# Ledger of designs, part 19: VHH binders against Uncharacterized protein AF_0307

Target 1, 238 residues: Uncharacterized protein AF_0307, of Archaeoglobus fulgidus (o29937)
Amino acid sequence: GSAVDYILEKNFGDRFVKKEFKLWPYYENIKEVIKWIENESDAVAFSSHTARLFDSTLLERRGIKIIPIIFVRHPIIRIHSAYHYERKQVDIFRPGPVIARNTDFKGYVEIRLAIPRQEFNVSNFHVFRLADMLHGEKNMKPLEKALIALKRLPFIGLVEEFEKSMTKLEETVREYFPEFKASVIRTNVQFSPDMPLEERLKIIKNEVGKDFYKKLMEINEEDMVLWEKVVDMYKEGF
Short names: E, the ipSAE of ESMFold2; O, the ipSAE of OpenDDE; V2, 0.75 times the mean of E and O plus 0.25 times the DockQ between their complexes.

## First folded at step 10 (VHH)

Design e3 (from e1 with A33S; framework vhh_enristomig; at its last look DockQ between E and O 0.56; V2 from the best seeds 0.68)
Fold by ESMFold2, look of step 10:
Structure e3 (fold): chain B 238 residues (1-238), chain A 121 residues (1-121)
Amino acid sequence: as target 1 above (238 residues)
Amino acid sequence: EVQLLESGGGEVQPGGSLRLSCAASGFTFSDYSISWYRQAPGKQREWVSVISSGGSTYYAESVKGRFTISRDNAKNTLYLQMSSLRAEDTAVYYCAKLSYTRGSKTWYDYWGQGTLVTVKP
């Protein structure tokens, strides 16, 4: 699975735990996530695909410091990768894998957009997830919330800058766990350069057609703004 | 002008079957996903099923195995074949065209006028 899950497992062993939650409603999700963190008193690393982000002061008032480990990726590439990953989950009966196994990529996007509470999987995913930090701010637009969350997070990773992200992750985590090693991936395997982003996007554009690709970009316009901000941060050496 | 016109509603016995149609005009029907929604008296509108532009389908749990969505692109018509009907299926049924511009509450930009399905007590 996830390279981050691998790193956490190698560093923390049985103090690394995973759990999944019902995504809605928001406040029940974070209630269960907080309960999980509190009840796993021996654990220090927590991984979930369905835990929603919240204001860390909720746990800080209880004496628990939380360091979210969050990555962003080009939104079109993320959706395409999610489709192919979920398509291979044959014994899973949740909507994502079921839809992915029964349609092509274009159909996957169309169907998930059509289903209530599934649209964020194919439309402004990162903005949706980051905006949860300021969930209670009902009069603020989602992109605005996400950009504020971006500034408050102690760490944000960029999949396209994986090695720089690992260096930043080590710096962030070593403040609290001095022996933390993100380099276990490099020790085990050498990464080769990927196809240029433009070429990867051209392949996807040809797969779904020009008109649909334009629609796909339009429904991910806010994620593009967020992603470009993070790209600029990694170019500036934050 | 985009139009969606539902038909085929009526009264039916529990356990019975009914076929709804939705005639579409004013857009390239084959390029869009189309959904069925329903609204029971006093209830919020509820998503029922979707068919993608390529013909792939997905269903709400409450209707899985009982309802079949289909489309005829040559006739610009969407269908909902309903079987094993129950009292809770009583509702006004709407077809809706998927949009790629989010409206105030939904990703659908056009709705039909609806057709009433009544499952007799």
Scores: ipSAE 0.692, ipTM 0.893, lowest interface PAE 1.2, mean pLDDT 87
Fold by OpenDDE, look of step 10:
Structure e3 (fold): chain B 238 residues (1-238), chain A 121 residues (1-121)
Amino acid sequence: as target 1 above (238 residues)
Amino acid sequence: EVQLLESGGGEVQPGGSLRLSCAASGFTFSDYSISWYRQAPGKQREWVSVISSGGSTYYAESVKGRFTISRDNAKNTLYLQMSSLRAEDTAVYYCAKLSYTRGSKTWYDYWGQGTLVTVKP
């Protein structure tokens, strides 16, 4: 999120805009997002943590081409990073930051799982976010939707392959913006940039305990499937 | 067999206080997050508060600053201290053991029978 925002800001300056929306209901969210995109006529790059994914054809019908920039990463790392990120946020109107500032990581996850869900960041977040593209398909499982969405997206980034992802991002965006450059010094506030994924996971496992770690994996099983798919894509030269 | 048994409900005047208890049995109490819910007549059940296995707490905005959730693992008991009670707090209060589904759905595998709290002059 932050790295991508930096890239977009660096490339587009004042033409880069950020906005947050109410997540629910879905159709109201996308309506507002589309309105935002349409009204910001001078902007070319848009960033939001709350904008929900939708079928790009909705904008295409309006003469707007859009390139969604989405990154996936290992769900455990994702949740752990989200916790640390939210602990630094001052937004008191969202439960996430409030909970994060007042709990340890395990407590953060447990509490967020216990309350009526407004967000899905602690369980199958990527699957549910991608599944929004096929929101109208009521009889299709979220994972199935997400996998279809994955195939339809012009770009998908993998955090564990950040450099390759940047290359792919440049390739994708340069079709429309030839001077676009994606170069960022990656900094990880929780782990050394060179630390292998397995070591990071081990640290987290030790932090929360074996049993809770297992539970975390179980409640993120669909995200694991999605993540593995993206990993395979990159291994195959995506 | 898992059991949750609420108690402590009753009639109280506005501004009054009441302490609810939930006695748990049949599972390792200390390993689970436990929530309080309430259901007013003619309304949907609403989440009130949760205490994690580690003792972290969180509250619905409607009760924040007035209610306190706590647990005694040695007694396998969950508590809800209610203060500054309002008419809108009138409801049947339930304790619920948290479990998780594979997806993002919050699931409580066991519920108590509930205890009625009535706030009226």
Scores: ipSAE 0.735, ipTM 0.911, lowest interface PAE 0.5, mean pLDDT 91
ESMFold2 (binder alone), look of step 10: mean pLDDT 83; pTM 0.827

Design e4 (from e1 with S53W; framework vhh_enristomig; at its last look DockQ between E and O 0.26; V2 from the best seeds 0.00; counts 0 for: pae E 7.1 > 2)
Fold by OpenDDE, look of step 10:
Structure e4 (fold): chain B 238 residues (1-238), chain A 121 residues (1-121)
Amino acid sequence: as target 1 above (238 residues)
Amino acid sequence: EVQLLESGGGEVQPGGSLRLSCAASGFTFSDYAISWYRQAPGKQREWVSVISWGGSTYYAESVKGRFTISRDNAKNTLYLQMSSLRAEDTAVYYCAKLSYTRGSKTWYDYWGQGTLVTVKP
C-alpha cells in the first residue's frame, strides 16, 4: 500500500489524490468512489483503503478508463503487517487501530475475529475485497467471485514477487502513461527484503504458537487458495 | 442442539453491581467467541463485550472500565460482571455465539432469550 502510493505520488504529484470512504453499504461506497473519481478531473491516480472494488464497466460507461492496482500477499504476512501498521495509526474512531494499540498480535487477531466488523483484514481479506467486483452475484461463493475477478483484472501484484510485480505494473500503466516508472526501494517492511517467506512465517509462528498459527491459517483458507493462484501466475510468467 | 441461557438479571440501584451468566450447551464452548449484547426499550440491539476463544476481551466504550467479561470453559459458562451501573444500562442482555463463516448474513448463529437488567432508584 505505502510503496504503491509512493510510486503514484512520485509519478503524478498533484495529480495523485487520496480519500477514505464509509465501507458499508457497498453500493453507497462505490457511488461515492465513482463520484470522487468523476469530480477530481485533474487527478489521474487515486488511492484509498476503503474504496471497494467494482466492475470497471461502471466507469467505462461514463467515459473513464480505470486500472485497479491491487496487491496480494501471504495471508499471515498480510495480517501481521496490518497489525503493526494499525498500531501506528492515530485514528481513534476505527476499531482496528484501537484494538491494535491495546493488544498483542494474537489478541488483535482474536478480537478482530470476535466482534462485528466492517473490515475483514484478519480473515480472507483478499477474497472479500476481490469478490466485490461481482457483488451482484448473490448465489456465487466469495472465493469463486474472487477468482473470476482475478481473471478480469488488468493487473494483480504479488508482494512476494515485488520486483516482477513492478515490471508488470509498468507494462500495464505505460499503455496510458508512457513515462510511468515503478521503482521503489522497500523501506517500511518489518522483515528484511531478503528474508525468505518461510523464515518470516516461522518467526510469526514462533510468536503466536503452533495452535494459533494453525487457526490463523484455517480462517484464511480461501485467501491461501487465491494467493497460491497468484503465485502460480507469476511462476508461469505473468 | 445449541442452547444459550442467560440468567442473573434483576433490579439494581444506580452505582450497584450485578453478575450475569450465560450457560452454553450443544457445541464445543471453548472453540468459539461469545459476546454480550443488550437491547434497551425502543432502541436497537447493541454490542457490549466479547471474549474470544483464546480469552482476549474487548468492550464497547459505553461499558469499558465498568463491565468485565469472562468465561469458564469447564462449566461452559459466560459471565458479565457489571459495576457502577447506570440508568442507561437498563436493557435485556443477550449472549450470542459467534459464527466464523464468512459471507453469512448473520454474524452470530445462536442467541439466548435474554435476561432483563433494570437500573432504577
Scores: ipSAE 0.259, ipTM 0.643, lowest interface PAE 1.8, mean pLDDT 89
Fold by ESMFold2, look of step 10:
Structure e4 (fold): chain B 238 residues (1-238), chain A 121 residues (1-121)
Amino acid sequence: as target 1 above (238 residues)
Amino acid sequence: EVQLLESGGGEVQPGGSLRLSCAASGFTFSDYAISWYRQAPGKQREWVSVISWGGSTYYAESVKGRFTISRDNAKNTLYLQMSSLRAEDTAVYYCAKLSYTRGSKTWYDYWGQGTLVTVKP
């Protein structure tokens, strides 16, 4: 499990629920997500990898306040981590694990791009997911939608600044649950420093070659803009 | 420049088999994933199958178990072995090279001229 799922479980226990949904089509997804939230009347925390973002007014008109907990991460690192995670999954039906087990990282990207409705997994993932907040706005580009969503969200996390993100999460959630704690228990037996971001990117660049790496950056150009904005927010506003 | 030439189409009885070929030139074939698509009369083009540069394969649900994609990098040729053919498989079949176009969410594709597969009623 994710660190956020652990934190939610620790704070909310049996009032924390998880569910997965069909990702397509969009309006059926959010219909099922809204139904889930309404039907779990005793729950206060909800986790899903496949629930899509929507305009919070859809639930606020029903008297339900929603605080989305969303993290962004450097897009190349996210894709590479997703590949290695999915490669370890025993699954013969879902495309992600099947593709990951049958290719190297370069092949994983190429095949995801070749399958309609799978390209977002390796191209502008965060922009795709955040733009869903304004899904109905046909005349607006996805990056524009995502940047507006970023301004409207009560919380956005940055994986590269996890400790600061947890502090911000506590601030946001404590307006509604004053005893909320985002801390994790650590032993003092070992501390391993994280590899610097630039070094991790160099390793990936060497793995796929410079021409393919350039293509990866280009198809994630909008995610880079979004990520840099969040990085600046964590430097300047936190 | 990139060139893709499909062949092997024709008329076949239901339950029959065909093997389609796609001869590729103008790029380093072994470096790219190559796909098959098809287009039935009056319908949008739909994805059928893809094979990665390393040989990994994935299929549309409608053709799983009946179609097999393969490649021969020494001959710069992509294949689609089609078995247990049905009337619904009647379409023009295209091979497509995925290529990157700067600023696009979707890679720019190069397409062949297509080869017609007709499954007789």
Scores: ipSAE 0.015, ipTM 0.380, lowest interface PAE 7.1, mean pLDDT 82
ESMFold2 (binder alone), look of step 10: mean pLDDT 82; pTM 0.829

Design e5 (framework vhh_3k1k_2; at its last look DockQ between E and O 0.64; V2 from the best seeds 0.00; counts 0 for: pae E 2.5 > 2)
Fold by ESMFold2, look of step 10:
Structure e5 (fold): chain B 238 residues (1-238), chain A 122 residues (1-122)
Amino acid sequence: as target 1 above (238 residues)
Amino acid sequence: QVQLVESGGALVQPGGSLRLSCAASGFTFSDYAMRWYRQAPGKEREWVAVISSSGGSTYYEDSVKGRFTISRDDARNTVYLQMNSLKPEDTAVYYCAKLSYTRGSKTWYDYWGQGTQVTVSS
């Protein structure tokens, strides 16, 4: 997120650009994203929270090589972190920040689940975003699409293994950017040692209560499958 | 079984007010967030308002914000929608709904009742 943006800015300077898009409908989103990439002919790095994933061959046949930089994170931790991030935003128009500032974490989840096109923010977010690579496949379930996308992606990061992810990213882009260095983050004191994952989850469970935590896990079961796959990839080396 | 029964819909003049009620049974009402939806003739169903299970947090669709108020009475297992400054475009069948947490569906489904008709015209 902001750490990756920092790395991209340090490596690419004014050739690093950011833009946000309306997420819906899908095909209008990717049309605008493709236009952005094509029109920013001097840029080499692109960051967006709202650009949706698409089959990279759409740009490769147009002579543009694209390397998506996508991270996965334990789904419960991601949602909790997103809640706390959004509470700090001054925005009064986007649903996320408005909801986050006006509720506790449990209420944030409940309310986002109740609003059309907001539920993916708290339910199977990573599966939703990765499945976009195969958006046109009508007869395939989202998890199936996401797992295929995972195999096709040149890079997938794991927030819990951020330094290993950055090493993998350097290796992935070496052909195109041999001077790329993710080491700039090693001097960033903002990433002090974190609490173990299981303790963070216990704190969240206590915060929302056992029954709600179980529901939260149930509505993120597909993201758990995806996350465990990536965890295994990082344990085994790839 | 889960039942939600909406009531209070009526014909009313523009600028008028109505209060809708939704009586709930068949589940532990205080454990669930509750929502109002509406469907105008020939249009898709759209959300209107939501209230958290605790009752402390609410959120509204932009076109009704400031005019509609969702509330709940856990002792009576009832959710309400107070509608003020009604406009002709508020004409619709109004449904209340319970958050389901059902996984595997393409859409989180809610249990909702038969609805109550609100008509705003002169």
Scores: ipSAE 0.469, ipTM 0.794, lowest interface PAE 2.5, mean pLDDT 86
Fold by OpenDDE, look of step 10:
Structure e5 (fold): chain B 238 residues (1-238), chain A 122 residues (1-122)
Amino acid sequence: as target 1 above (238 residues)
Amino acid sequence: QVQLVESGGALVQPGGSLRLSCAASGFTFSDYAMRWYRQAPGKEREWVAVISSSGGSTYYEDSVKGRFTISRDDARNTVYLQMNSLKPEDTAVYYCAKLSYTRGSKTWYDYWGQGTQVTVSS
């Protein structure tokens, strides 16, 4: 998130804007997001943690082409990173940061699961967010929606393949902004940039214990499927 | 089978205090975060307080922060809710809850007790 924002800000300066929204209800969220995009006529890059995904045709009908920039990462790493990130946030209107600042990582996950789920950041979060693209399909399973969304997106980044992702991002964005450059900035503050994924997971597993780690994996099984799909995409030369 | 039994509910005056208890059985109590919920007449059930499995982390809804304290005794398989500075708006049936996840259906569900009535009135 922060790395991408830096890249966008570096490339677009004052034409890069950030805004947060209420997550619920869905249609109100996207209405406000679309309104935001429409009203910021001088902006070309938009960043939000709370903007929900929607069918791009909604904007296209209004004469706006949009390129969603979404990154996927291993769900355990995602949750761990989210915890540390939220601990640094001061926004008191969101329960996540408040919880993060007052809990350890295991406690953070347990508390987030135990309160009404307004944010699915600790359980199949990527699937939840990508499934929004097909929000109107009420009979389709979230994972199925997410996989379809994955195919429809012009870009999908993989954090574990960050450099390749940046190359892909440049290729995608340069179609519209020829001078766009994505610098490789590794801003992972929790782990060495060169630390293998398995070693990172081991550290987290040791932190929370084997049983809780197993539980974390179980409640993120769909995100694992999605992540593995993206990993395969990059292995195949995506 | 999972069983939760709440107790301690009573009629108290505004500004008074109560301590609720929830006795748990049928699962490894120390492995689960526990919650307190409450439901007032004609209103939806709302969460009040959460405590992590280790007891090291707690979280409260805004309306009870600074007044309520959730705690647990794993040796007794019991979760508590200390309620101080009670207000009429705290009147409700209070429930303890255990959250569970079903891998097969990918759904979350709660186990509830029968609840205990708390009434705050002058």
Scores: ipSAE 0.575, ipTM 0.849, lowest interface PAE 0.9, mean pLDDT 91
ESMFold2 (binder alone), look of step 10: mean pLDDT 81; pTM 0.814

Design e6 (from e1 with L5V E11L I34M S35A Q44G W47L S49A E61D S83N A87P K120S P121S; framework vhh_vobarilizumab_d1; at its last look DockQ between E and O 0.52; V2 from the best seeds 0.62)
Fold by ESMFold2, look of step 10:
Structure e6 (fold): chain B 238 residues (1-238), chain A 121 residues (1-121)
Amino acid sequence: as target 1 above (238 residues)
Amino acid sequence: EVQLVESGGGLVQPGGSLRLSCAASGFTFSDYAMAWYRQAPGKGRELVAVISSGGSTYYADSVKGRFTISRDNAKNTLYLQMNSLRPEDTAVYYCAKLSYTRGSKTWYDYWGQGTLVTVSS
């Protein structure tokens, strides 16, 4: 995510804004996000870790086109990277950083699963966030919602194919921002930039042991389905 | 097969102390994170404290500094030392085990019958 923020800042300068919101409840989050977009009438690029996804027709009826910039990443790598990022936030007293500083990676997962509204950070995170597009569909399972959202989105990025993702993003926004240019800055420093995905996963598996690793994969099964679908899309050149 | 039996609850004055115990059987106790949850009359269950399989702990803000979660892996027993008790701590306290198969509302499944703690003058 910080690489995308850097790119947006370089392209849009003062017309790029950032803000964070309370994640809960959903409809209050969306109300505040829409208010933010409307209040920042001079801005064209918006970044937030806590703005939840919504049906874009809510703003299109008002003449505002929304192009969400959303990336997916291998779920185990995402969780491990989040742990190490939060562990380095030594003067922050929110639950994530506090837990990360005081336990190993296995303990981080175990503890977050105990805390209400924190479990999505270690279980099916991407499905949770994408399913928000169809939040009002009460009788639909989260993975089904996420897969429909995937089909409807004008853009979906794959962290493992970041340069291809940026090329696709340029193409996606060309109608509105023909001078938009992306450059690649990757900040996943826990592993060598050249390390294959399989090797990174083996390191994590060795760190937590094979039994726990199997359980970690099981609680992220839906994210694996989603991730593999996006991987296939990038193999086929969509 | 998994069994969790809470004990140690009772009636206590404000400012008093209690120690809750949870006897665990039917699984390899040391392999699993364990937690205490509580439910006040007419309220939903809330997290009190959690201890990882490796012994790291996390506490709800409302009990931090007053309660201590601990485990004795040799005796398959989870504890909650409750000091400086307040009327707001009145609840049924439940021992819970992490399950990697999601239950109805949480990943911490296999709940015991609970033990009642009443803090009253």
Scores: ipSAE 0.746, ipTM 0.915, lowest interface PAE 0.9, mean pLDDT 87
Fold by OpenDDE, look of step 11:
Structure e6 (fold): chain B 238 residues (1-238), chain A 121 residues (1-121)
Amino acid sequence: as target 1 above (238 residues)
Amino acid sequence: EVQLVESGGGLVQPGGSLRLSCAASGFTFSDYAMAWYRQAPGKGRELVAVISSGGSTYYADSVKGRFTISRDNAKNTLYLQMNSLRPEDTAVYYCAKLSYTRGSKTWYDYWGQGTLVTVSS
């Protein structure tokens, strides 16, 4: 999120832009994203919360190389961070920020689950977003899609291994931008950057209670599988 | 067995008020978020308002400032106070229980039978 944006801005300056798109439906989204990329003459990097993943060959056929920069994190931490982030978006009247500003964290999760097309933000979000790369595979399960996408992506970051991720990011991007440098700036406003994951989770568990925490984990089981896979990748020297 | 029974619907003039109730049974009411939906003639079912188990609320833009969702956990009852009613509010209103299961990526609602609200001069 913000850390990656900072890195991109630091490296590319005015050639880094933030751009949002209509999230739904999928094919309209990627059509718009691709069109924007094709017509963008100044930007070399962009950040988006709404640009959905697609087969990179779609752009390659048009002579455009794209490097998706995606980070995964423990799903509970992701959701918790998203809640706090959205709460700070005071002048934004999208459903997420509106809900976040008017609810506690538990309420935030419950209400988003109840609103059409909002549930993905609090349930298996990473799987949902990665699965988009294989959106055309209608008979494949989202988790299967996500795992395949993971293999196809030139880069995948792990927030819990942020420093290693930055090294990997530099290696990936420097192929095209030799001077690219990723500085480690941890701006977690909710937790100390040095706080272990288990302690963070414990705090959240205490915040929402053990029963709801269990439910929260259950509705994010696929993301946990994905997260564990990425953790293993980094352990193996990815 | 989960049961939701709506009541309070009827005919009301534009600008009028109506209060809907939903009696819930068959589950621990206080543990679940609840919602009101409505379906107008010829239209799809749409979310009206949501209330979390803890009492946090969310409203559709079309009803914001006019409708209030509330709950009484002691009575296992969900309410929808509708003020400043408009003809476009005419619909069958449904009470819904948010539900999800272990290992499922999907969540769903249990629905009541609905109660008709007609706003007409």
Scores: ipSAE 0.570, ipTM 0.830, lowest interface PAE 0.9, mean pLDDT 91
ESMFold2 (binder alone), look of step 10: mean pLDDT 83; pTM 0.833
OpenDDE, look of step 10: ipSAE 0.201; ipTM 0.650
ESMFold2, look of step 11: ipSAE 0.726; ipTM 0.908
ESMFold2 (binder alone), look of step 11: mean pLDDT 83; pTM 0.838

## First folded at step 11 (VHH)

Design i1 (from e6 with T106P; framework vhh_vobarilizumab_d1; at its last look DockQ between E and O 0.64; V2 from the best seeds 0.72)
Fold by ESMFold2, look of step 11:
Structure i1 (fold): chain B 238 residues (1-238), chain A 121 residues (1-121)
Amino acid sequence: as target 1 above (238 residues)
Amino acid sequence: EVQLVESGGGLVQPGGSLRLSCAASGFTFSDYAMAWYRQAPGKGRELVAVISSGGSTYYADSVKGRFTISRDNAKNTLYLQMNSLRPEDTAVYYCAKLSYTRGSKPWYDYWGQGTLVTVSS
């Protein structure tokens, strides 16, 4: 269980469902996701790592209001955390865990960039995922799509601002489900300060060296723009 | 000026072996991840194998167990040992270098003319 999945489970019980999908092609993914939402007539909360984002009007015409719950995180931290998580997944034979168990972090990035449809795992992940909202816009650049999606989303979370994100999540979900409580995670687990972002990044930079770190930042430039936009939103107290 | 020169292709019977070489120049070879890609007639480019700057390897499922990617950093040379060859391995094989070029879709580029491998009875 992730923190969001835990919150949804505690609030909705057996009306909370999870499912995974093939990521490609996009339109087959979306077709299966929409079918899932429509067929789970008793469910109100849906979680998937592989459901791709789409224009919510596809379901609003059918009388279904969708509240996407999406979090962003500093892109370097996200990639590094994914590497370490996948490295621990023994007896899993998907490309990510296999690569992670057999390389250092630098090698993990280098190898994933060679594999078709795997590059987004180490390059502009959040932009890739958010741009899906405007997938049909063939002449629009991915970052532009992601920024438009950001403006349209009823909620965006920031992992680095966990408590503020939980407060905003409650506000957003209670608009539709007045009894929703994100506080179940706060009362269930004692929170301690995490390591400052700057210190975490310095550790990673020392691990991979200055030259590689600069390249890693370059291939995540769009995610940095997106992330900084969300950071600014949270500093303004939106 | 980066140069990659592929060699070692040819005609071989099913079950046979070939070793491809890629002579590299114009960059510090040991600092870069390298890969072999292939393109069969009428098909798109596909990854065959990749070797990280640190020497770790990854293989496409279609060649795993039959092909071995390796590098000799002292000779600035990338290799692909191809065993148990099948007709499906018929393609032009390209040597590629990781370059972090965002304007092009392949992150691995700078391949030369390629070397043709034909597997036929």
Scores: ipSAE 0.730, ipTM 0.910, lowest interface PAE 0.9, mean pLDDT 87
Fold by OpenDDE, look of step 11:
Structure i1 (fold): chain B 238 residues (1-238), chain A 121 residues (1-121)
Amino acid sequence: as target 1 above (238 residues)
Amino acid sequence: EVQLVESGGGLVQPGGSLRLSCAASGFTFSDYAMAWYRQAPGKGRELVAVISSGGSTYYADSVKGRFTISRDNAKNTLYLQMNSLRPEDTAVYYCAKLSYTRGSKPWYDYWGQGTLVTVSS
C-alpha cells in the first residue's frame, strides 16, 4: 500500500495518481477502470483500493499494456495492518474506518465479520481480489481462480520478502521504464521492519488471545494457502 | 441447544422509547459478537446494530444516535435501547449470534424468533 505508492510517486511524480472506483458490481467496476485508463493521458501509474483485477487482454486489445502491482502478506498481518491503517483515516466515514476508530483490533474483526458486506477485508481478502481475474469462471472456486491468477500476473510481491520483491518489481517495470527504481524506507508504524514474522504474529496472538487467533486463522485459510504458494515462489527464486 | 429469545416489543408512539432484550442460552455468550436486525413489512432484513464480545459497537446510520446496543454477559442477555422512535422503525426485531465457521459465510448461525415493534400515533 503506502510503500508502493511512495515508490510510484517517487518515480513518476505527477504522473502517478490515486484513483478510486465503485467496488460493486464487478463488471461495472472494471468497465469504469478500463474507461478511466483509456482516457487517461497524463498518468502512467495509479493506485487504487477499489480497482478490481481483470484479464489484461482486455486492455491489450486496445493497445494498452498494464502491469498490476500486487503484494500479498500473511493474512493476520494484513488484517492487523488494515485495522491500523483505517484507524488513521479520520475524515473517512466508510464503515471500515468508522469501525476501526471505535474498536480494538479484536472488536474490529468481529464487527467487520458481522456486517453483511462483500469486501472480505478480514477473511480471505487476497484470494477474493486475485480471483477477480477469472471472474467469468462461475464454476471455479475462488482459491483455484486466485492460484491461476497468480500464474498469469507479471509480478507478485511478498511483503515478508520485501527486498526481493522490490528487485523483482524493478525488473518487471524497467522493461518499459528503464530508470525505474524501487527503493523504500520502511515505515511500519506497528512493528519494527526487522522484526521477524513469527514475533509479529506472537504479539497479535497475545493481543487477541489464542482462541480468537485460531478462529482468525480459520477464516483466512484460503489466504494462507495463497500466501504459502507465494512464499514458495520466492524460495525457488521467483 | 442454542436459543435466542427476544422480548420487549410492543406499540409505542413516535418519539417514545422501548428496550428490547434477547436472552441467550446454549453457548458461551461472552465469546461471541451479537447483532440486532430488523425487518419492516415488505422490506428485507437489515442490520441495526452490532456489539463485539468485548463490547465494541457499530450502528446502522438510520439508528445512530437513537439506539444503543449493550450486553450483560453475566445474564447472557443482549439489549437494544431504542429512543426517539419513528414510524419507520416499525419492524420485527431479531437478535443474532455471530459465528466464525471455517470458510463459510454468512457469519450468523442462530437467530431469535423476533419481537414486533410498532411505532404509531
Scores: ipSAE 0.768, ipTM 0.911, lowest interface PAE 0.5, mean pLDDT 92
ESMFold2 (binder alone), look of step 11: mean pLDDT 82; pTM 0.824

